# VHH binders against Chlorophyllide a oxygenase, chloroplastic (CAO): the designs that were tried, part 1

Every score and structure here is a prediction.

Target 1, 101 residues: Chlorophyllide a oxygenase, chloroplastic (CAO), of Arabidopsis thaliana (Mouse-ear cress) (q9mba1r221to321)
Amino acid sequence: WYPVAFTADLKHDTMVPIECFEQPWVIFRGEDGKPGCVRNTCAHRACPLDLGTVNEGRIQCPYHGWEYSTDGECKKMPSTKLLKVKIKSLPCLEQEGMIWI
Below, numbering starts at 1 at the first letter of every chain, in headers, positions and changes, except where a header shows other numbers; Kabat numbers aren't used for antibody chains.
F, E and O stand for the ipSAE by ESMFold2-Fast, ESMFold2 and OpenDDE, each averaged over both directions (binder to target, target to binder). V2 = 0.75 x the mean of E and O + 0.25 x the DockQ between their complexes.
[cut] marks letters that were taken out.
The coordinates of atoms that the task and the answers printed are left out; those that the model quotes come from them. Centres of patches stay.

## First folded at step 1 (VHH)

Design b01 (framework vhh_7b2m_4)
Fold by ESMFold2-Fast, scan of step 1:
Structure b01 (fold): chain B 101 residues (1-101), chain A 118 residues (1-118)
Amino acid sequence: as target 1 above (101 residues)
Amino acid sequence: EVQLVESGGGLVQAGGSLRLSCAASGSIFSINAVGWYRQAPGKQRVVVASITSGGSTKYSNSVKGRFTISRDNAKNTVYLQMNSLKPEDTAVYYCAADLGYWDEYDYWGQGTQVTVSS
């Protein structure tokens, strides 16, 4: 487990980008208010998700509008797509004022 | 944002010809490429031909020399001219548009049935 952010810094509809395990990740809160950690890259062209927005517990890619939940599952594709996609996610704990992955 | 409508399918005898049309509407200037796919009963959907906004074309080996993809910019329409049709060409044919944001096509039409009798 590594501490990666303070709970106070991860407010509703915000995100915190981090670099861990030699890869870029982004931390945000799901619909249940719990933190999640996903690869800071959209499934298509490695578009950084931290350039997008968080709304109602999902992170949205700024280029094509794909939305991801905290477990990395793509929940919404505004275009007519036939593929289901999932980006990598890490287990995430919130304890003692800090977020751990 | 983009809508595709196919037409021109039908029943033809082996050795015959059909021309399929794919009419694009909406944000057509966002289209990078248009492709034709087909799906026979119980089989995977496979690519047949594609044309880019710059006019570059590609064909699958199964149709090369028999099918021709073309574009009419004034009508925002892509055509698939199908010659020397075989019973193996029987399938639902789909038009698909690529906006350049995904390695698969972004928008799909409803499909048009092509049946080649033997």
Scores: ipSAE 0.000, ipTM 0.094, lowest interface PAE 15.4, mean pLDDT 76

Design b02 (framework vhh_7b2m_4)
Fold by ESMFold2-Fast, scan of step 1:
Structure b02 (fold): chain B 101 residues (1-101), chain A 118 residues (1-118)
Amino acid sequence: as target 1 above (101 residues)
Amino acid sequence: EVQLVESGGGLVQAGGSLRLSCAASGFTFSDYAVGWYRQAPGKQRVVVASIYSGGSTKYSNSVKGRFTISRDNAKNTVYLQMNSLKPEDTAVYYCATYDEWGSLFDYWGQGTQVTVSS
C-alpha cells in the first residue's frame, strides 16, 4: 500500500487522477462514501474518465456519458443498449487521513 | 454482453503457420484497439501484438517479423497470422481490448491453444 491522496481532498463529487504500476488510474467515492480506484479510461472511446464528472457515486465519461461504479462495472450507457463491461479496478483503503492503494 | 471469442489454434510443427481469429460482439468494435496476448504454463500473460482503431500496429520483439495482426471492422474480427512458429510460441492465446497501458477489460475468455512441436 502507498498513499495517493488526502481524504479531505476527495469529496463526494471530486476525483483524483494518478499514475500507478505504469498505468493511469482515477480515484473517486462511491455512494457509500468509500473510495475506489479504476482505470482512467472509458471503455467506449478510450477517453480519460478524469475529464468527466462524479455523480451519485459513479464516474461519468465526458464523451457519451458512460457511468462506472467504484469496482469498475459500467452501470449506464445513455446512447446505447447497456453492455456488460467492467474496467479494471484496484483495492483502495482509507486510513490515517489518507487514501492508499 | 461484451465478448471477444478466440479461434484458430491447434497443433503445428516448428516452422509452420497458423491464423487466429478474434470475433467481437456487444460493442462498437471500430472504436477500440485490440491486442493478442499469450500465456504459457507457469508464465505471466503478455501482449504479443496490438492493432489500434486507425490500423497502426505494435509487436513484441519475440514475434516481430513473424506475426502479423490485422482487423476487419465490417466483420468485427481481428486476426493474428503466425509464421515461422517456434516451440517457444506454445501458449494459450487471448484477445482483449488494448491501449498503451494494457488490457482494458476485466474479462478473459477461454482463449485458443497453440502447440508447436519440434
Scores: ipSAE 0.006, ipTM 0.226, lowest interface PAE 10.0, mean pLDDT 78

Design b03 (framework vhh_7b2m_4)
Fold by ESMFold2-Fast, scan of step 1:
Structure b03 (fold): chain B 101 residues (1-101), chain A 117 residues (1-117)
Amino acid sequence: as target 1 above (101 residues)
Amino acid sequence: EVQLVESGGGLVQAGGSLRLSCAASGFTFSSYDVGWYRQAPGKQRVVVASISSGGSTKYSNSVKGRFTISRDNAKNTVYLQMNSLKPEDTAVYYCAAEYWSEGYDYWGQGTQVTVSS
């Protein structure tokens, strides 16, 4: 486990981009309030997710509105048939004022 | 539209063979690494075999020497040849096309393999 962010920097509607294992990741909170870490790349056109928004526990791609849960599963594809798509995710733990992966 | 469709699963006696196929459509298949995963009831999904876009193969220790993964980019298909099957190989087998540098995967629906003793 490695500390990557302070809990105070991660609110219900914010996200924290990080670079770890030589790859871009983004941290955000799910609907249960727990942090999650997913690859900072939308499966649709490889758009960075940290340019988007967090709404109702999902991170939304800014270009076409694809939404991902904290486990990396695509939960919504506006104007498109829902495909079985998943982006990579890392285990996340919140303890002692820090977020760990 | 992106799709991966597995086929070739079924019921087979211990010591028998099966060949699974995974047909891909809707993306540039040749650019993706492809893996076969399996999940037995009550257990975690685990990797079985993988083949890179360049054709390099990797196998889990439980299947080395018995299973062979291959791909045919002209047909957008990946295969898993399963020989000397054991009851412990009983699981749902999933195909996944993985673009690790971009961090996303496409998954199939899975195909059931049952090996009776």
Scores: ipSAE 0.000, ipTM 0.204, lowest interface PAE 12.5, mean pLDDT 79

Design b04 (framework vhh_7b2m_4)
Fold by ESMFold2-Fast, scan of step 1:
Structure b04 (fold): chain B 101 residues (1-101), chain A 118 residues (1-118)
Amino acid sequence: as target 1 above (101 residues)
Amino acid sequence: EVQLVESGGGLVQAGGSLRLSCAASGSIFSDNAVGWYRQAPGKQRVVVASITSGGDTKYSNSVKGRFTISRDNAKNTVYLQMNSLKPEDTAVYYCARDYYLSGEFDYWGQGTQVTVSS
């Protein structure tokens, strides 16, 4: 486990981009308030997710509005049918004022 | 951002075989469809073959029965096995990643040249 962010920096509607294991990741909170860590790239057009927004526990790609939960599962695809799409995610732990992956 | 790099091209006699590789760096590769395209001098780039994340394949009529597309998601690599090559197969071959639902592709790198002599 490595500390990657302070608990205070991660609000319900914010995100923290990090680079770890030679890859880009982004940390955000699910609706249950628990942090999650997903690959910082949208499956649709490879847009960085940290350029988007967090709303109702999902991170939304700014390009076409695809939404992902903290486990990397795509939950919404505006203007298209929903198929099963999942981006990579890492285990994430909140402990002692820090977010760990 | 994902980078795709093509390799494996070369000069081969008609009736011969070549295997092309498309390697990806960065990774949602296993979740995406990947296609092979080719472009001959003075011609439009055309689709050759594609493979979905689940392994479903599709081939153009010009290569059906001669070419086989496959993937190794653990190695982030897609292959194109080309058998019974014809002079008409001479082209620069490109791989492109498709977002499974978009039906559109982004091209990466310079491609790999395949030349089939008669």
Scores: ipSAE 0.000, ipTM 0.089, lowest interface PAE 16.0, mean pLDDT 75

Design b05 (framework vhh_7b2m_4)
Fold by ESMFold2-Fast, scan of step 1:
Structure b05 (fold): chain B 101 residues (1-101), chain A 120 residues (1-120)
Amino acid sequence: as target 1 above (101 residues)
Amino acid sequence: EVQLVESGGGLVQAGGSLRLSCAASGFTVSSNYVGWYRQAPGKQRVVVASIYSGGSTKYSNSVKGRFTISRDNAKNTVYLQMNSLKPEDTAVYYCAADEFGYSWEDYDYWGQGTQVTVSS
């Protein structure tokens, strides 16, 4: 487990981008308030998700509005067809005032 | 090679229960999407229940409250518990597994199907 952020810096609408395991990741809170860590790349256009927003426990891609939950599942695609996609996610733990992955 | 083997289908009276099993090999159910689909005579195949890699579940409106999807990671098996069965639930039930990732890594795997017949 590696400490990657302070608990106080991760609010309901905040996201924290990190680089770990030679890959970009972004940390945000789900609707249940628990932190999650997903690949910082949208499946549609390889767009960095940290350029987007966190809304109702989902991180939203800024280009086409695709939304992902903390487990990496794509939950909303404002497109003409639904695709089954998910981005990679890491186990994420909140303990002793810090977020760990 | 990915193999999905369904079992547990059969003939049951309206109001009865059945438990379907989907045993997976060459594929890890705890890390991937697994869903139960059904196809009634003359109808399109539709999803009825899903379990995602993180453990969250979704149900179609027609089965919500009556069906429960679960998994046993140690047995690498996904179950569909079907309660309060109705004649409208009569269909061939399929287990499907789908590995998500970037879109270039997606894979679809299907089982052979198991017949469920609910008599009035």
Scores: ipSAE 0.000, ipTM 0.117, lowest interface PAE 13.7, mean pLDDT 76

Design b06 (framework vhh_7b2m_4)
Fold by ESMFold2-Fast, scan of step 1:
Structure b06 (fold): chain B 101 residues (1-101), chain A 119 residues (1-119)
Amino acid sequence: as target 1 above (101 residues)
Amino acid sequence: EVQLVESGGGLVQAGGSLRLSCAASGFTFSEYWVGWYRQAPGKQRVVVASISSGGSTKYSNSVKGRFTISRDNAKNTVYLQMNSLKPEDTAVYYCAKGYDSYLDEFDYWGQGTQVTVSS
């Protein structure tokens, strides 16, 4: 487990980009308020997700509006019916005022 | 912008061979899954073969043992070697770019190249 962010920095409908394991990741809260960590790359055209928004526990890609849950599943694909999509996610816990992956 | 340009299609006799090529640009080719789809008239596009950034391959059951997918990262090109062609292989063949370097799912297709296999 690695500490990657303070609990206080991960507010409702915000996100924290990090670099870990030589890859970009982004941390945000799901609908249950628990943190999740997904690869900082939208599956559609590899757009960075940290340029987007978090709304109702999903992170939204800024260029095409694809929405991902904290486990990396694509839950909404505006204007497309492309194949089911999942981006990589890491186990994430919130403990002692910090977020760990 | 992402571009995929297929070539090598044509008319061939049953039992013959064709080699399709796809020239890719506008993304870091070596990091992505790339594949081939085909679409016969009145049918949906279906996956034929795919290859990962690391060279791992997948084939549909209808082409296993007859088709071989390969890639040349220095040339940003993916190939489909088609052997023992059958009339049922007649279709437009599309090159496809993967969604993510991690994921074997596709978000872009080229314009396609027609393959016609005569009996």
Scores: ipSAE 0.000, ipTM 0.112, lowest interface PAE 15.0, mean pLDDT 77

Design b07 (framework vhh_7b2m_4)
Fold by ESMFold2-Fast, scan of step 1:
Structure b07 (fold): chain B 101 residues (1-101), chain A 120 residues (1-120)
Amino acid sequence: as target 1 above (101 residues)
Amino acid sequence: EVQLVESGGGLVQAGGSLRLSCAASGFIFSSYAVGWYRQAPGKQRVVVASIDSGGSTKYSNSVKGRFTISRDNAKNTVYLQMNSLKPEDTAVYYCATEVYYETDSGYDYWGQGTQVTVSS
C-alpha cells in the first residue's frame, strides 16, 4: 500500500491526480463516499480524466462527457447508448487519516 | 486519430477457414467494445460479432458456432476466426469500434474493409 492523499483533501466531487507505479492515476469518491483509483486516461482518445469533473460519485471525461465509476466502468455517455467500456482501477483503502492504493 | 485496419481477407473454398485481423490505434483499445460487420453486394451492412472490454462476445444467428471473435489487448488487435465458410458469407468485412456520442450516430470509427469471397 502507498499513501497518496489525506482523507480531508479528497472532498465530495473533487479529484486528486497522482503518479504511482510509473503510471498516471486519479483518485475520487464514489456515491457511497469511498475512494477509488482509476487510470488517468479516458477510453475515448486517451484524454486525461483529471481535466474533467467529479459529479455524483463518477469522474467525467472533459472530451465527450463519458462518466466512470470508482471501479473503472463507464456508466454514462451523454445522449448515447452505453457500451461496456472499462479503464484500469486499483484497490483503495481509507485508514488512519490517509488514502492508500 | 483513431484508426482501424483490417487484414486477412481472401478467396477460399466452401468449408474452408480464414482469420481476419483488425489492428487498432489512437485510443485505449482494451476499454472499448469492438465489432465485426459485413456487407454483401446489394445488401445492407449487418453486424456479425462483437466483443466488449471484458471479453463477453455476441454473434449473429447466421454465424453462431462457425465464427469466433477474440481480442489481444497487448497487440491492440481483434480477430475474427471464420470456420466452415459458406458462399453466403461472401462480403466485405469491416471492423468498427462501438463508440456512441451525443449525436447518436452509433459507430464513430470504421476500418477500410477486407474482401472475403467464398466459392463453391
Scores: ipSAE 0.000, ipTM 0.149, lowest interface PAE 11.9, mean pLDDT 76

Design b08 (framework vhh_7b2m_4)
Fold by ESMFold2-Fast, scan of step 1:
Structure b08 (fold): chain B 101 residues (1-101), chain A 119 residues (1-119)
Amino acid sequence: as target 1 above (101 residues)
Amino acid sequence: EVQLVESGGGLVQAGGSLRLSCAASGSTFSDYYVGWYRQAPGKQRVVVASITSGGSTKYSNSVKGRFTISRDNAKNTVYLQMNSLKPEDTAVYYCAAPWDYGSEDLDYWGQGTQVTVSS
């Protein structure tokens, strides 16, 4: 487990980009309020997800609006197919004022 | 994880029509992108038409206006309606679905169905 962000910095509509294990990741909260950590890369054209928004517990890619849940599963693809797409995710723990992965 | 089976090919005279079916077995494919491809003797396999899970379609210039692709997700089937057929449409027709969005390789190919258009 590594501490990667402060609990206070992760609000319901914010995201925190981090670099861990030599890869970019982004942390955001799901609709249940629990933190999740996914690869900071949209499957559609490899767009960084931290340039987007968090909408109803899903992180939304700024390019074409693809939405991912905290487990990395793509849940919405506006204007295109809804393909079974999943980006990498890491276990995420919130305790003692910190987010850990 | 889908297996695709094409059907509906046959012999038809120029100006005629055929409807091809692509049925998925082993798993549902309602959220997959599906394309129809064809390969004539001595030629490369080329894309003919495609359809997204949401119903958006795209056609090659050689068939635009004559072919119509559609899907019935409740039956896990994609159709290719071929009208005003020409001898140059003679080929083996294949349907295919990618295993993921970004892949150039189409993992789920059918066995093909022969279409022959006589003059």
Scores: ipSAE 0.000, ipTM 0.101, lowest interface PAE 12.8, mean pLDDT 74

Design b09 (framework vhh_7b2m_4)
Fold by ESMFold2-Fast, scan of step 1:
Structure b09 (fold): chain B 101 residues (1-101), chain A 119 residues (1-119)
Amino acid sequence: as target 1 above (101 residues)
Amino acid sequence: EVQLVESGGGLVQAGGSLRLSCAASGFTFSSYEVGWYRQAPGKQRVVVASIYSGGDTKYSNSVKGRFTISRDNAKNTVYLQMNSLKPEDTAVYYCARHYEGSYWSFDYWGQGTQVTVSS
């Protein structure tokens, strides 16, 4: 486990981009308030997700609006029938004032 | 055998302009969405702009207002006009073909063309 962000920096409806294991990741909170860590790349057109927004526990790609939950599952595809798409996610732990992956 | 070939890359000074071309063959070009992507050293490949079969365009926020994507269906070619270039635009630029409605990032890629913006 590596500490990657302070708990105080991860507010509701915000996100923290990080680089870990030579890959870009982004951390945000789900509907339950718990942090999650997903690959910082939308599956649709490889748009960085940290350029988008977090709303109601999902991270939304700014390119075409695809939305992902903290486990990396795509939950909404505007103007497209929802298909089973999942981006990589890492186990995420909040402890001692820090976010760990 | 689908083929995409990029050209037009090079070295340019910050504030300058460059025009990239992507020549397509082996498929019905007019029926596909085509996009431009870029990859800087040590970074992942990310979308820059796309143009749908009907001509509608979409841009990433980092290039909106500076880059213009266009297509010429008679020549099976897609273009990327890059204005007001910045050092952070330095990357290998790739052309990719997509079926409209496909959730995959891409179907086919070109070999890429290097763009270097000096300050």
Scores: ipSAE 0.000, ipTM 0.329, lowest interface PAE 10.5, mean pLDDT 81

Design b10 (framework vhh_7b2m_4)
Fold by ESMFold2-Fast, scan of step 1:
Structure b10 (fold): chain B 101 residues (1-101), chain A 120 residues (1-120)
Amino acid sequence: as target 1 above (101 residues)
Amino acid sequence: EVQLVESGGGLVQAGGSLRLSCAASGFTFDSYAVGWYRQAPGKQRVVVASITWGGSTKYSNSVKGRFTISRDNAKNTVYLQMNSLKPEDTAVYYCAAELYYGDSEDYDYWGQGTQVTVSS
């Protein structure tokens, strides 16, 4: 486990982009309030997710509105029928005032 | 754990056809572009064809018009249809899954390879 952010800096509607394992990741909170870590790329058009928003525990792609939960599952595709799509996620732990991956 | 599994290689006569398959095991091709590479004995590994999540394709000049790459996201599989095969196509063919961000070092997974031999 490696500390990557302070608990206090991760609000219900904020996100923290990081680089780890030579890849971009983004950390945000799910509807359960627990932190999650997903690849910082949208499956549709491969755009960075950290340029988008966090609403209702989901991170939303800025280009076409695809929404992802903290486990990487795509939960909403506004312009298409929802397909079962999942981006990579890492185990994420909140402990001792820090977020760990 | 996580693997790419290639199949469909073999021995074929010049002018023949083969279809290679690449299936992801233990993960999905979500967020990934998939490429086919080949490596002949004593040579560097070179790109043959690639396909993005959305289906956009790119081919090397040596195979343009002869090879076709396609994907079936529901089956988590990518295909390479090889027509009009030449002895120069003899190589081990590798499947690679790449998160479409940055350069070639962003390839996350490589398969074990499948041998294609074209006799003259």
Scores: ipSAE 0.000, ipTM 0.108, lowest interface PAE 14.7, mean pLDDT 76

Design g01 (framework vhh_gefurulimab)
Fold by ESMFold2-Fast, scan of step 1:
Structure g01 (fold): chain B 101 residues (1-101), chain A 121 residues (1-121)
Amino acid sequence: as target 1 above (101 residues)
Amino acid sequence: EVQLVESGGGLVKPGGSLRLSCAASGRTFSSYAAAWFRQAPGKEREFVSAISWSGSTTYADSVKGRFTISRDNAKNSLYLQMNSLRAEDTAVYYCAADSTYYGDWEEYDYWGQGTLVTVSS
């Protein structure tokens, strides 16, 4: 486990981008309020997700509106046929005022 | 850029099995989602199966339970294991790759030349 963000910086509608394991990641809260960590890269043409928004516990890509849950699965693809798409995710733990991955 | 070459097509009897392979070259295949499509004589190209770069799979209803898509990133290869083959599975099979995957074949960036599968008695 590595501490990567402060609990106080991660509100229900915010996201925190981090660099860890030589890769970009973004941390956000799911609808259940628990933190999740996904690759900071939309599966569609590698758009960074941290430029988007968090809506109803999902992170939304700013270009095409694709939405991902905290486990990295794409749950919505506006104006596109919906198929299973998943980006990498890491286990997250919230303890001692910090988010750990 | 990535180039795709299919192999493994042939003639098989109903109820038989066949395994298709797709070899990728040019760039690292593991960064792409990949899919199989098919086109029967006189019909439009249709989706068969897809696998994301993270390993998630999806299948057309007509092939669920009979076909299995898999990939070997170390060998830059994509496979389609076809079991319990039916006459209606007769088609040219194409592999395709993209940064994601869709049900519509027109949205994939890279395509192979196709391999013919004929299911007949």
Scores: ipSAE 0.000, ipTM 0.120, lowest interface PAE 14.8, mean pLDDT 75

Design g02 (framework vhh_gefurulimab)
Fold by ESMFold2-Fast, scan of step 1:
Structure g02 (fold): chain B 101 residues (1-101), chain A 121 residues (1-121)
Amino acid sequence: as target 1 above (101 residues)
Amino acid sequence: EVQLVESGGGLVKPGGSLRLSCAASGFTFSDYAAAWFRQAPGKEREFVSAISSSGSTTYADSVKGRFTISRDNAKNSLYLQMNSLRAEDTAVYYCAAGDYWGSSLDEYDYWGQGTLVTVSS
């Protein structure tokens, strides 16, 4: 496990982009308030997710509005039929004032 | 048993075209993201193109405008149409599938054996 952020800096509507294991990741909170870590890349056009927003526990791609939960599952695809789409996620732990991946 | 089997590789002259195919078996292909990677002699395996389960595509800058990735879920198949081939496209091309979509090797759990593409005069 690596410490990547302070719990106080990760609010319900914020995100923390990091680069770890030679890949871009973004950390945000789910609807249950628990942190999650997903690949910083939208499945549609490889858009970076950290350019988007976090709302109601989902991270939203800024270009086409695709929304992902903390486990990397796509939960909303505006204007398209919802198909099973996932991006990679890492186990994320919140402990002793820090967020770990 | 999950299997991915590539075909369509061969020798082609610069400026030529090839179409690679990948046949998937042993799993519900339509639920998975799929990708093409390649490895040139003496180089590490690099990303070429990926397609999500919904059909969204992405390409490495070196192949944009020349290569087209596509899938046919009814045939459990993935394709790569390669046009305007160059000597630097010479590599073993690998088909990959995984639950996660992206341009990294670690997004993909299942890999084919590879098919050789040689571009030379």
Scores: ipSAE 0.000, ipTM 0.161, lowest interface PAE 13.1, mean pLDDT 80

Design g03 (framework vhh_gefurulimab)
Fold by ESMFold2-Fast, scan of step 1:
Structure g03 (fold): chain B 101 residues (1-101), chain A 121 residues (1-121)
Amino acid sequence: as target 1 above (101 residues)
Amino acid sequence: EVQLVESGGGLVKPGGSLRLSCAASGRTFSDYAAAWFRQAPGKEREFVSAITWSGSTTYADSVKGRFTISRDNAKNSLYLQMNSLRAEDTAVYYCAAEYLGFDYSSDYDYWGQGTLVTVSS
């Protein structure tokens, strides 16, 4: 487990981009309020997710609006048909005022 | 090959309820994104509701709060529970399914023949 962010910096509608394991990741809160960590890259056209928004516990890609849950599953595709798509995610723990991965 | 067969359509009074079913043969709905569309007389086909392979649901604004999409994997069936029906819901309802693929611009792969829902007194 590595500390990557402070709990106070992660609100319900914000995200924290990080570099870890030589790859870009982004941390955000799911609908249950728990933090999650996913690759900072949309499966559709490899757009950075941290340039988008968090709505209803899903991180939304700024390009076509594809939305991902904290486990990396694509849950909504407004501009296309709904498909089985998943981006990589890391286990995430919130403890002692910090977010750990 | 996947075949989709809708059922459950009929005549219902305003404020009533109907449950549409879509039976799939060949493969289970859990392998697909599945959706309901409708086409009213003289109008274009419109999206009603969808469910992904993971169970996430989406609804058109016109039906939110009134319609519920669901799946029964044991029966390999897709359902649309329609409550508080209005005259404007009168249409032929179609079941559609899309298999996992790499071309996200493709249309839905499989369509049923449709089931008629008439909401009138």
Scores: ipSAE 0.000, ipTM 0.115, lowest interface PAE 13.3, mean pLDDT 76

Design g04 (framework vhh_gefurulimab)
Fold by ESMFold2-Fast, scan of step 1:
Structure g04 (fold): chain B 101 residues (1-101), chain A 120 residues (1-120)
Amino acid sequence: as target 1 above (101 residues)
Amino acid sequence: EVQLVESGGGLVKPGGSLRLSCAASGFTFSSYAAAWFRQAPGKEREFVSAIYSGGSTTYADSVKGRFTISRDNAKNSLYLQMNSLRAEDTAVYYCATDYWSGYLEDFDYWGQGTLVTVSS
């Protein structure tokens, strides 16, 4: 486990981009308030997700509005109807005032 | 060095079939998702189909039921079986992977592409 952010810095609508394991990731909170860590890349047109927003516990790509849950599943695809699109996610733990992956 | 090399494109009549191949090298292909994208003349690249490391697949609505994506990890190869081809499928087809080497973008490596022309 590595500490990557302070609990107090991760609000319901904020995100924290990090670089870990030689790849970009972004941390945000799901609708249940628990932190999640997903690859910082939208599957549609490979746009960085940290340039977008967090809406109702999902991170939204700024380019075409694709939305991802904390486990990396794509939950909204306004311009395309795909059955399963999933970006990589890491286990995420909140403990002792810090977020760990 | 990471490489993706597409092949199998050509001229085909409407209603015909083609099988595209993509040969991957320079990385552990079996550990990563792979996808097909296409770019029609004068248009942006669009998503066609993806296959994840666990074998699950997804398709764009325009090709669902006509195209089948598959992979052979022992041969480091990705395939796209295209059936019931239409003039609208005319495009350069690109192979991509979610392997990263200093880039921020998923499906970061694109091969040279293979041209598919559907015409009578």
Scores: ipSAE 0.000, ipTM 0.118, lowest interface PAE 14.9, mean pLDDT 77

